VH-VL binders against q17rb8r558to768. Designs and how they scored, part 15

Target 1, 211 residues: q17rb8r558to768
Amino acid sequence: TAELSHLTKNVPIFVCTMAYPTVPCPLHVFEPRYRLMIRRSIQTGTKQFGMCVSDTQNSFADYGCMLQIRNVHFLPDGRSVVDTVGGKRFRVLKRGMKDGYCTADIEYLEDVKVENEDEIKNLRELHDLVYSQACSWFQNLRDRFRSQILQHFGSMPEREENLQAAPNGPAWCWWLLAVLPVDPRYQLSVLSMKSLKERLTKIQHILTYFS
Short names: E, the ipSAE of ESMFold2; O, the ipSAE of OpenDDE; V2, 0.75 times the mean of E and O plus 0.25 times the DockQ between their complexes.

## First folded at step 5 (VH-VL; framework fv_romlusevimab)

Design s27
Fold by ESMFold2-Fast, scan of step 5:
Structure s27 (fold): chain C 211 residues (1-211), chain A 121 residues (1-121), chain B 108 residues (1-108)
Amino acid sequence: as target 1 above (211 residues)
Amino acid sequence: QVQLVQSGSELKKPGASVKVSCKASGYTFTSYAMNWVRQAPGQGLEWMGWINTYTGEPTYAQGFTGRFVFSLDTSVSTASLQISSLKAEDTAVYYCARGPYGDWSGEFDYWGQGTTVTVSS
Amino acid sequence: SYVLTQPPSVSVAPGKTARITCGGNNIGDKSVHWYQQKPGQAPVLVIYYDSDRPSGIPERFSGSNSGNTATLTISGVEAGDEADYYCQVWDYSSDYVVFGGGTKLTVL
């Protein structure tokens, strides 16, 4: 449909920071091009735009996350306060420009569903193990750092009964990735994965490194 | 109901000054940019510049610096355009037009009816 | 300075489709707005952000923008559509608003 076509073609891209499914991403926007981008998104009814980190070779990275606009406050001094939350992940197919901001043709990413019963059992075991390691890492963090994380990102999401109910997998994985002090290349690598097993394995390796 | 109502037509001699007003109603005046657009007889639209209604800061397009002054009276939701040292080339219809909220870089959704300024001897 | 080029005039028979072009270097990278101006009247916004319609504008008005050409399309043209049409962009590089020269649509 025309509506769906607009969501994958010439999608406006805010080039700034990492964004992750289900994770809040509050923005303070003052640049005219981005104020225009936000306003246009609201006026057209899509209330979404893409978020990508910068890239030295291609202007911005090949993978990103859609941000859904929850609320906007336009201030008289030209500033806009935008409350967003991460939605679908995407891969960039084609780059463009519009009114000084970047655009992209994109393809949405979803985790490949595991159907084999033995593999589902192994996935559950890996999930429970990594979740426990994440809880231990967070609880053993110095009080100062733990308090700052709670203030900025909120509490770690609870584990989910059905690991494959959400297209992007469990929410706690994305919360954890947002708070872990890792190189942007690792964050981008994890965001691009279509396998929950691979994502959990990568997170496990990161946690072990910081143990 | 959004309206922009401009002052009446003016007939002036070369060297005189004119002030065109644009009174806004039906919205929060300081939330939207005000643009000025000129149209000479039989010619197209020329963007003259805009004024930030919250800060009062004017920005002029090339060719409209010096003799042209944009100003505001926020207490009566009115924007004004003053042209000094009038020349025959200033003969035109002058429009005020509302720009987007907090930013001038978009569409002009409401326009004044236009003010005809005729400069002749 | 950035320049928008429109044909001076376009003629169309009633009930047919009129196409008014707006040419500009990489105009597809810019948002195009379109205005209708009838004799003795102020311009009226008919298309904004390339293809969106303001409330009150008939479905037969549509827009597109790609490469070096933006197009305003009016299907099922009526006598009342006879007017001058202007395209407009904001040029990010110069931070200026630019209008096309206008196209006179004649319904014969």
Scores: ipSAE 0.007, ipTM 0.598, lowest interface PAE 8.7, mean pLDDT 89

Design s28
Fold by ESMFold2-Fast, scan of step 5:
Structure s28 (fold): chain C 211 residues (1-211), chain A 121 residues (1-121), chain B 108 residues (1-108)
Amino acid sequence: as target 1 above (211 residues)
Amino acid sequence: QVQLVQSGSELKKPGASVKVSCKASGYTFTSYAMNWVRQAPGQGLEWMGWINTYTGEPTYAQGFTGRFVFSLDTSVSTASLQISSLKAEDTAVYYCARSPYDLWSGEFDYWGQGTTVTVSS
Amino acid sequence: SYVLTQPPSVSVAPGKTARITCGGNNIGDKSVHWYQQKPGQAPVLVIYYDSDRPSGIPERFSGSNSGNTATLTISGVEAGDEADYYCQVWDYSSDYVVFGGGTKLTVL
């Protein structure tokens, strides 16, 4: 339909920071172009826009994450406080502009399902191992940093019964990626992955480095 | 216990190359990042980048790529900075400095004594 | 991209309290570290994680960080405290280390 077509064509893009599926992304918006973008998203009923980091070529990255608007507060000084949460990941197919803000035609990303029973068993074993390593890393983090993470991102999500139920894989992977002290290049690389096994392997390597 | 010892001062002509070394002792070399910081005469501290001592992957700040190369020799716990095609503007004290990989810490808890590189014709 | 702003100089009489500020957008959400550098010497970490002191640093050195300003406070200033002081953060989102421009503390 027209509405579904709009969700993949001429999608408004906020060029600012990394965003991840299920992870809160509160925004403070002052620029008129982005205030207009947000107002339009609310008025059209989509209540969504894309988030991408900037690129050194004066464009934005080839991968990003949709943000769902949960609440908006318009302040007297002209600023807007926008509560959002990450939704679907996407790949940029075509770039554009509208009234001062960037737009894109996009293709949504989903993890490739593992069908083989032996591979599913191996994936669960890897998942459980990496989750335990993540819990250990977080618990052994200095009290100050643990408190800052809890305040900003909340608690680490619980394990999910079915690793492949969500199209983006387990929520805890994205929470962890948001809090790990790694180069944005690694974050963007992991965001673009369509393999849960590859993503867990990369996270494990990062955790091993910090152990 | 923890110590970072840098190589001696260098006097070079424009167009030459120089290699500054930083030997670490008293800790597990691969458990901490190694940073390079430059200070031109009478100027402030300027971060040049860091090298991941576990992976060997360097990250350069803008303006410090091309002529500047960070490298490691983990067998002797040594990090090195090479500057090629030296210019007079490269005249500075070059410091190595250790930092942990903790989330928001990034403090430089131990510094080398500095290596003065002077480029003059 | 992220910028830290320090006053270029601060003067203080012996025995009084010096306050050196470091301004940055939402710097209170970041960990601020402070370094002392005397002429001809390498910088020395004097405060880390906003307010913690390394072993060997006198208790008259303290720090705070909230909102858009971090502050290094030196009470009972001594002649030996005369130095350049630098604030520093690790901007996690860009993976960049940012230093302030430095403040020359003069003890009159």
Scores: ipSAE 0.000, ipTM 0.406, lowest interface PAE 21.7, mean pLDDT 86

Design s29
Fold by ESMFold2-Fast, scan of step 5:
Structure s29 (fold): chain C 211 residues (1-211), chain A 121 residues (1-121), chain B 108 residues (1-108)
Amino acid sequence: as target 1 above (211 residues)
Amino acid sequence: QVQLVQSGSELKKPGASVKVSCKASGYTFTSYAMNWVRQAPGQGLEWMGWINTYTGEPTYAQGFTGRFVFSLDTSVSTASLQISSLKAEDTAVYYCARVPYDLWSGEFDYWGQGTTVTVSS
Amino acid sequence: SYVLTQPPSVSVAPGKTARITCGGNNIGDKSVHWYQQKPGQAPVLVIYYDSDRPSGIPERFSGSNSGNTATLTISGVEAGDEADYYCQVWDYSSDYVVFGGGTKLTVL
């Protein structure tokens, strides 16, 4: 069954940077250990691996995001150019090692769906307000910074009317977190949230700070 | 302006050797990989391999080991392809094409004009 | 070895839309690049990474890629679009470049 094929044990982990659902994460891979990791992922058919930021206490953070491999160019100088897109978020349950790269047993995260109609209405109002603030922040950036963001991350995703269609909430939230100049600690805390309302509230606070 | 300018056409007899050159201008030579692509008469494009312009190390596709040699002269921003012991089946147009060494790369963004190599008795 | 399949030829009337397909097993999981080659000339990149256009390529050129088929679409076809078109991928499993056999576009 497709449901029984979820990769959750001994998942290969690339310890490098933050990754977010739906957000492109192009990688320039130079290390032989990671080139091996990526090749194994492709040849076994999983075409996915986890991405976590480093953590001095535990080697890497307790939360991360799966990266789905879209395309790979292997260069003979030992570099690999890997086009990836963020997929499911996860929490780390157990850490391991394999042939020089980290592994983990994980559980996937999904936003808790709000069922109450009044709460859904309030969530939509909060969403629309925060989305407008995000658009204003982006449009007020100097042209050169805006151009660089567009080049690397593409345009800000459009506002969706059904806020709970995706398990991770609206794509624009993750795009915004990727481009905001905030401490990785704040990015990691937002990535770990299972509440869209809490995520929107935190994003709003960050945007207010930069206004 | 980016340009890749290849050497002129060659008419050779079987058993001879040929050297095709590709001179780059308008960009930093060592920031782009140089690939070689062959096209036999009436046929499609066939990838031969490439050379790392920074390190000088060549990599050959499976069908192109032995008689084919990729080389560089970095002082004049030139990549070269040498074919030894020419056979009739080597008759083709040979193209050089560059690939950027960056996070978004994988496409052949600029091509040389091609060098026709004809092997006949 | 991975194989890309293109129709040998496609004919289209001026001003109409031409569609050139590139078939490959699970090609939607790969990034497809497209090249235009006119007689006696070198190939020119017209679409990269499935749907992106290089600077200078008209918006009439677009691309898509899903499942087992990638498609190059040329709307409002002009006489100057007459050429051979090649699709290209990097094969993940073999670390090597694969080109389609090419499609001759005729504007009549």
Scores: ipSAE 0.000, ipTM 0.423, lowest interface PAE 15.1, mean pLDDT 85

Design s3
Fold by ESMFold2-Fast, scan of step 5:
Structure s3 (fold): chain C 211 residues (1-211), chain A 121 residues (1-121), chain B 108 residues (1-108)
Amino acid sequence: as target 1 above (211 residues)
Amino acid sequence: QVQLVQSGSELKKPGASVKVSCKASGYTFTSYAMNWVRQAPGQGLEWMGWINTYTGEPTYAQGFTGRFVFSLDTSVSTASLQISSLKAEDTAVYYCARGPEFLWSGEFDYWGQGTTVTVSS
Amino acid sequence: SYVLTQPPSVSVAPGKTARITCGGNNIGDKSVHWYQQKPGQAPVLVIYYDSDRPSGIPERFSGSNSGNTATLTISGVEAGDEADYYCQVWDYSSDYVVFGGGTKLTVL
């Protein structure tokens, strides 16, 4: 909603793992500070917070992804499993603190639309090639590894008709980055990109490496 | 061929810290996740979490955050578990176990011999 | 949270068949792995992905998984099979590896 889209100041940040647009990210929330953070998010109606990986220099990374709360599961031992899905990507402008958890002022990221007709044609060709490579990689995994991925991340998203309809590009790109065993620095680099062409090129490189 | 060799047993006082290491050999270290499993005296197996050996990213099960740190030294194919502010309830045998290729979930096909950590006053 | 239930102990006569169960809600939709642990030793994988055997594990070890129950079957039981046996699954909903409580197999 529009109200959720305007959360840019003093955004609560869960410092833990990589998150990606459209990709499920179930979280185990047991620390009191994060339980408070989640409760406040629900009570204020925003129902989202930022997710960033840790960083030795700045506490947490300069880029992250918003997580949208879908559901909360309470476990018998008192911990909560928060069912989330990745939303908008962001760049950190300013870091802060509130009641023991990190906060940030942020700027949302969107892919820059390609408008030149020849470039759109080339982008579509690159997309189709890389999507085929991704399908082949996933199909050729041993059945047990495919089952593990399906259980944790769900099925690979279908190819979209319009590559630029979503501000973050095709969902399958982010699903794939979540399942590929790559360096968090590399994942963060790809997350920060505003070019679908660059992102597809990097994904192609990764697939070639793990083929 | 494939072996996971863990460091020797430790006897510690409450409040101390301990580091358990697990040296892998006979396979490509970065192709398989490394899991940590604990077994308290007379109790069953308890999964603590895993570390992605390619990326270095750790994932902790509930109850094993804060005082527990998983780390790697890929140059010597070694995974480590550090426990800070030791408590009597940390007394257990700690195992490293090789997870499935590329993914943390699934079976543990090779196990270290275990490291006994005893915390007593 | 997902729970795996095993009987605490099972007794069998030498040469007979032992069956160790692992109960879980819709466990047949999950992949079950089984470990053998002898006193003072690390666990050893004996069955993975419901019914597959690792190299070096005798053919008398087999597994099945359907509905709410997975079963480890050991035919022609030998004294050397005395051990604790653990079932294990990965639970997607909690993103957690779950072990059963273990079953002590006694060859009487």
Scores: ipSAE 0.000, ipTM 0.406, lowest interface PAE 18.3, mean pLDDT 85

Design s30
Fold by ESMFold2-Fast, scan of step 5:
Structure s30 (fold): chain C 211 residues (1-211), chain A 120 residues (1-120), chain B 108 residues (1-108)
Amino acid sequence: as target 1 above (211 residues)
Amino acid sequence: QVQLVQSGSELKKPGASVKVSCKASGYTFTSYAMNWVRQAPGQGLEWMGWINTYTGEPTYAQGFTGRFVFSLDTSVSTASLQISSLKAEDTAVYYCARGPYDLWSEFDYWGQGTTVTVSS
Amino acid sequence: SYVLTQPPSVSVAPGKTARITCGGNNIGDKSVHWYQQKPGQAPVLVIYYDSDRPSGIPERFSGSNSGNTATLTISGVEAGDEADYYCQVWDYSSDYVVFGGGTKLTVL
């Protein structure tokens, strides 16, 4: 909506884990401040909040991903189970506080579109190569690990015909980044990239390491 | 907290062998590669190669193939460097350094270094 | 083989700005990392991917990289910054890591 498109000031921030565009992020909320934050997001109609990992220097990282609330289950002991999915990526401009939880002024990130036809062709070739490598990596995982991934993240998204249709690039890249066994610092680095080519290249290197 | 703790100083005669160990803690050992970097007295840093801690596959820089062996003991989160048939030119401080999945990326944590002195 | 060139030494007065260069052919197309090494100590990462700063490294450390020169900039230099500084890149042709020769920063 127009209101959600304008959500850039005093955005509530859940400081916890990595989140990625299109990727499910189920949350178990125990702390009163976060239960309040989520309740407010639902009641105001925004049904969104930001997710950032902790940062030892600045409380939370300079980059994150918006989470869209799909459902909330209230448990008898006061806990909440919140079903969310990743939306737009953002960069933090200013940090704040509200009733014990963090807030931020943000700017949304989008991939820089490649316009040159030869570069688009090269990007497609790189994409298809890395996608095939990702499929091989996933299929060659031990059954136990593959089952755990399918249970938590679902199946790997299929290739998209237009690589630049979405402002964040292909969904399978984010699914893969969520399941690869890499440090959150490097996941955060990839999340902050505005180049699909650079992101695909980095993912390719990660796949090569773990195969 | 991430720590890389290396074995103590070694004083060896030419022709002997030495094994330098690097024990990691504070992170998932197999999610990061271990690099080896040498520094001869008064000289700069020289990359020797790396070992993929997930697969166990070592890769050696040119000049470090024959006498140098990278190995792992994943059960104790330890990477090791063995140098055989030691020469005076091997006298150096040997560092282990944590890198991620590729060589494009930085080395974020370093061991304290192990001094290997080869003298008769 | 790819070569990184650093000045062997740089001198700076306390409180002033030190600039340490790392020269390489089209180095601006590569990612440059910087390490600080004090006598008898292991290197410490101070800048990675040209300009990013690790947690715990003061804001007075910054980096840039364009064309044939990468630069590590240390503003408001303190006596404790006295050390050797090394730049590092990946040479994709050889798939090897290359270090610069190092620059000794003296705070006088």
Scores: ipSAE 0.186, ipTM 0.698, lowest interface PAE 6.3, mean pLDDT 90

Design s31 (at its last look DockQ between E and O 0.68; V2 from the best seeds 0.00; counts 0 for: pae E 3.0 > 2)
Fold by OpenDDE, look of step 6:
Structure s31 (fold): chain C 211 residues (1-211), chain A 120 residues (1-120), chain B 108 residues (1-108)
Amino acid sequence: as target 1 above (211 residues)
Amino acid sequence: QVQLVQSGSELKKPGASVKVSCKASGYTFTSYAMNWVRQAPGQGLEWMGWINTYTGEPTYAQGFTGRFVFSLDTSVSTASLQISSLKAEDTAVYYCARGPYDWSGEFDYWGQGTTVTVSS
Amino acid sequence: SYVLTQPPSVSVAPGKTARITCGGNNIGDKSVHWYQQKPGQAPVLVIYYDSDRPSGIPERFSGSNSGNTATLTISGVEAGDEADYYCQVWDYSSDYVVFGGGTKLTVL
């Protein structure tokens, strides 16, 4: 079977926590429905599924992130530890069900590129400022919190030379969003944004709040 | 190669008991559930239940409680079905079938079946 | 309880295409598996997850599942295909495995 990298129809959805592009998302899978989901993902060769937070009205949020399975450890009792990493963001177009787990038709999200040179310059300045603020915030955390973050999420990614090279923008923004102790609804709002400027602005506000 | 080998045919009197065994090989025994399926003469397949080969916990379908007991001997990768107080209507072929621990429910490997005949 | 409905029999000429249906409420939301059983033999999995084939099963066996009907399709039917075919699902509401009543495929 060939690996499918751009699934858009009947994408299996793991309803649990927030996931972000490039951010590792280890999972302990014990529910039968998700055991099936993981097994099927591997057998079909897609090795991908969507991650969405729960929603009281729609079972799961309108936005999520694809997770790429890097490795699966099967336990003797049928449980599994799944090593995943965030891929593309998506918007849910249609919801469905399959064998007890949620599915969705989705469209992928990509940042809108800024083409004006002045805007690019301003974006760079904002980016650098927020990055510095993020570094400062992280450095000022207590040692035990820093250690926990590093253990779970790894180190904060470095700044990128080209802010618009990746369709999801700089990786450090997603890392920071993942580690900031904010409400999932707030995180979701940032995840859904197609403007790096808007994301940076939101992130900056959060950092200011926690400073 | 995955194989499920069941015990031989049984002829029993009403009221007697029978134990059908299913020996698994070619895979990690505890990684898959073992299902039991009954097929009466000329009839379709009927799911009896399953046993968790890791925990030993049995689950019985409706109609298969009481006289039917699933058990394991993990040391020899063997699942067993015991039927007590046999009745004429218990006459059937009994199959063990391997299945996953999820909600897909496919049985990818089957035993060859064990014919149990109950007659006076 | 969840119920799967199959026609009791289907007849087909050699070389033609046989279609065996399995009906169930919203069966499209479930994975359907198909088994072939020849006389005096144990069932053999021929289709799983609606349309996937196990190793060793010929490509002329295919499956589909949508709405309230799953279908096993056998193209280029051979004499050796004469058997009983059963559809099966896992009903996660009751946590029971459910089989269809079976369909006898006769090759004319």
Scores: ipSAE 0.740, ipTM 0.891, lowest interface PAE 0.7, mean pLDDT 94
Fold by ESMFold2, look of step 6:
Structure s31 (fold): chain C 211 residues (1-211), chain A 120 residues (1-120), chain B 108 residues (1-108)
Amino acid sequence: as target 1 above (211 residues)
Amino acid sequence: QVQLVQSGSELKKPGASVKVSCKASGYTFTSYAMNWVRQAPGQGLEWMGWINTYTGEPTYAQGFTGRFVFSLDTSVSTASLQISSLKAEDTAVYYCARGPYDWSGEFDYWGQGTTVTVSS
Amino acid sequence: SYVLTQPPSVSVAPGKTARITCGGNNIGDKSVHWYQQKPGQAPVLVIYYDSDRPSGIPERFSGSNSGNTATLTISGVEAGDEADYYCQVWDYSSDYVVFGGGTKLTVL
């Protein structure tokens, strides 16, 4: 099938919500086309599909995140609950269709690593400052909201020893972006960023507004 | 293991009714949709519609929305097709075919077929 | 309503390759399934999702689908392959199942 070939070609796209690397994205699958897409992904062994938000100009956004299927729970009426987690980010190169669902040719995104010693030091300092701000924001939430975040998203990921080891940067950044009540345009902008410094700077601005 | 066994062939007069049954075994009956396909003598396959085996809700293809009724008895894993006010043009082989709920249309198991003959 | 077009018949010599076509507008955007039906028998699924084989179907059966044409290919054709062959899709826009008119394969 076309969906088995090259993990960057004819990638099936679920057009629904924002997804982020490392962040769980539980889904309720009702529509026949998406039920087919999920079943096919499991049967072929790829066990993944792209998630993009809708776009009025282009049908779906130019950036998205792959979701890896962890489990599928079939309900008695034939509907499915799909347990996924975010993987690699991507840019859409070309749009297509298969059996009524969207497809895309994609290009995976990775952060551009900084190697200059002074820049690495400054990046660490910025990271530690913004992480501290994030922890303070989370601790100052009302108990109801904190509990809802913990129940749905889990705990904030711990600081990582090497900020640039992961291709998408620190997991806590994505966790925070998933839980913050931020405008979708801002969310897409950050998803598309390949600079950890830019991402941290944008997160800092968001946290300052909410602090 | 998966089997769809249909009721025997029928010879009917115009204006009569017939009920074709399709008994499923070897799988969870309510986990798959049941489709009906007609094949008139010397002709190709024609999809008549399907029934949701969990909810009992039928969907009929255009041209099959009148005299044709799909029904279920989930207690015995049986789908049925009833044709009322039989006409000569209803002479055909009628198949039940199992399909997935996502309506992808691959019919992996078929009944043996039931010939309904309507003679003037 | 969506239409699938098949040639009425195809003849092929034993041991050669048969190709049965299924034409449809943008059929490459649909998953195509193929059925074999021998006289007096129910159809049997031989290819699904354009190119996948069910368990028990010989590897000499293969399928492809691109643009406006899907093709069922049977290599090393045997006398036992004589049958009617139907292509079938699920048409998203109409929400209906559509069969092609069928192709009679003759092995001479």
Scores: ipSAE 0.459, ipTM 0.788, lowest interface PAE 3.0, mean pLDDT 90
Fold by ESMFold2-Fast, scan of step 5:
Structure s31 (fold): chain C 211 residues (1-211), chain A 120 residues (1-120), chain B 108 residues (1-108)
Amino acid sequence: as target 1 above (211 residues)
Amino acid sequence: QVQLVQSGSELKKPGASVKVSCKASGYTFTSYAMNWVRQAPGQGLEWMGWINTYTGEPTYAQGFTGRFVFSLDTSVSTASLQISSLKAEDTAVYYCARGPYDWSGEFDYWGQGTTVTVSS
Amino acid sequence: SYVLTQPPSVSVAPGKTARITCGGNNIGDKSVHWYQQKPGQAPVLVIYYDSDRPSGIPERFSGSNSGNTATLTISGVEAGDEADYYCQVWDYSSDYVVFGGGTKLTVL
């Protein structure tokens, strides 16, 4: 439909930082092109745009996350304060330009559902184990680091009973990726994964390393 | 209901001055830019410039500096265009048009137009 | 300075589809807005940001913009669609608003 076309073709891209499903991403913009980009998104009713990190070869990375606009303040000095939250993940198919900002044709990513009963049981066991490890890691951080995380990201989301209800998997995985002290290239790699099992396994390896 | 109401037609002699007003209603005046667009008889639309309704700063397109002055009276939500030292070539319909806070986008509401005729 | 080129006139039979073009160098990289102006009236915005319609504009009006050409398409043309049509962009590099020369649509 025209609505779906607006969400997958010539999608406006803010080239700045990593974004993750369900995770808040407050933005401060002052360039006229990005101010126009955000205003256009509001006026057309989509109220969302893509977020990608820079890539010197391609201008921006092959994977990113949509940001949903929750609130915007346009200030007289040319600044815009934008409150957003992460939505769907995507893969970049084609790059373009519009009024000075980047655009992309995209394909949304969803986790591949595990359907075998025994594999679902194993996934739940892995999930519970890794969640426990994540909680232990966070609780055992030095007080100053834990306090800083709580101030900026809030508390870790609670476990979800149905691990495959959301197309991006449990929210706590994305909160953890946002706070873990790992290389942005690795964060981008994890964002691109379509397997919850693979994502949990990689997170487990990182947590084990820091224990 | 957004409305832009312009002053009535003017018939002036060369060398005179004219002031066209545009009164806005139905929205917060300082949240949108006001643009001025001219249309000579039988010709197309020509953008003259805009005024930032919050700061009061005008910006003029090439060819509209000097004799043309954009101004505001925010207490009555009115933008004005003054043309001094009128010439026959200034004969046109003058429109005010609302745009985004900056003028980088579409003009969603227009005044009805003010005809200025400069007779010799 | 940036220039938009429109055909001066387009004729179409009632019920058929009219296409009005707006040419500009890499215009696909810019947002195009379209205005309808009937005799003795102020312009009315009919398409904004290439392809979006304001409330009250019939679905018969649509737009596209790619490469060097933007197009306003009016399907099922009615006598009441006779008007002058203008395309408009904001040119980021010059920081100026540019209008096309206008196209007179005549319904035969």
Scores: ipSAE 0.044, ipTM 0.611, lowest interface PAE 6.9, mean pLDDT 89
ESMFold2 (binder alone), look of step 6: mean pLDDT 93; pTM 0.947

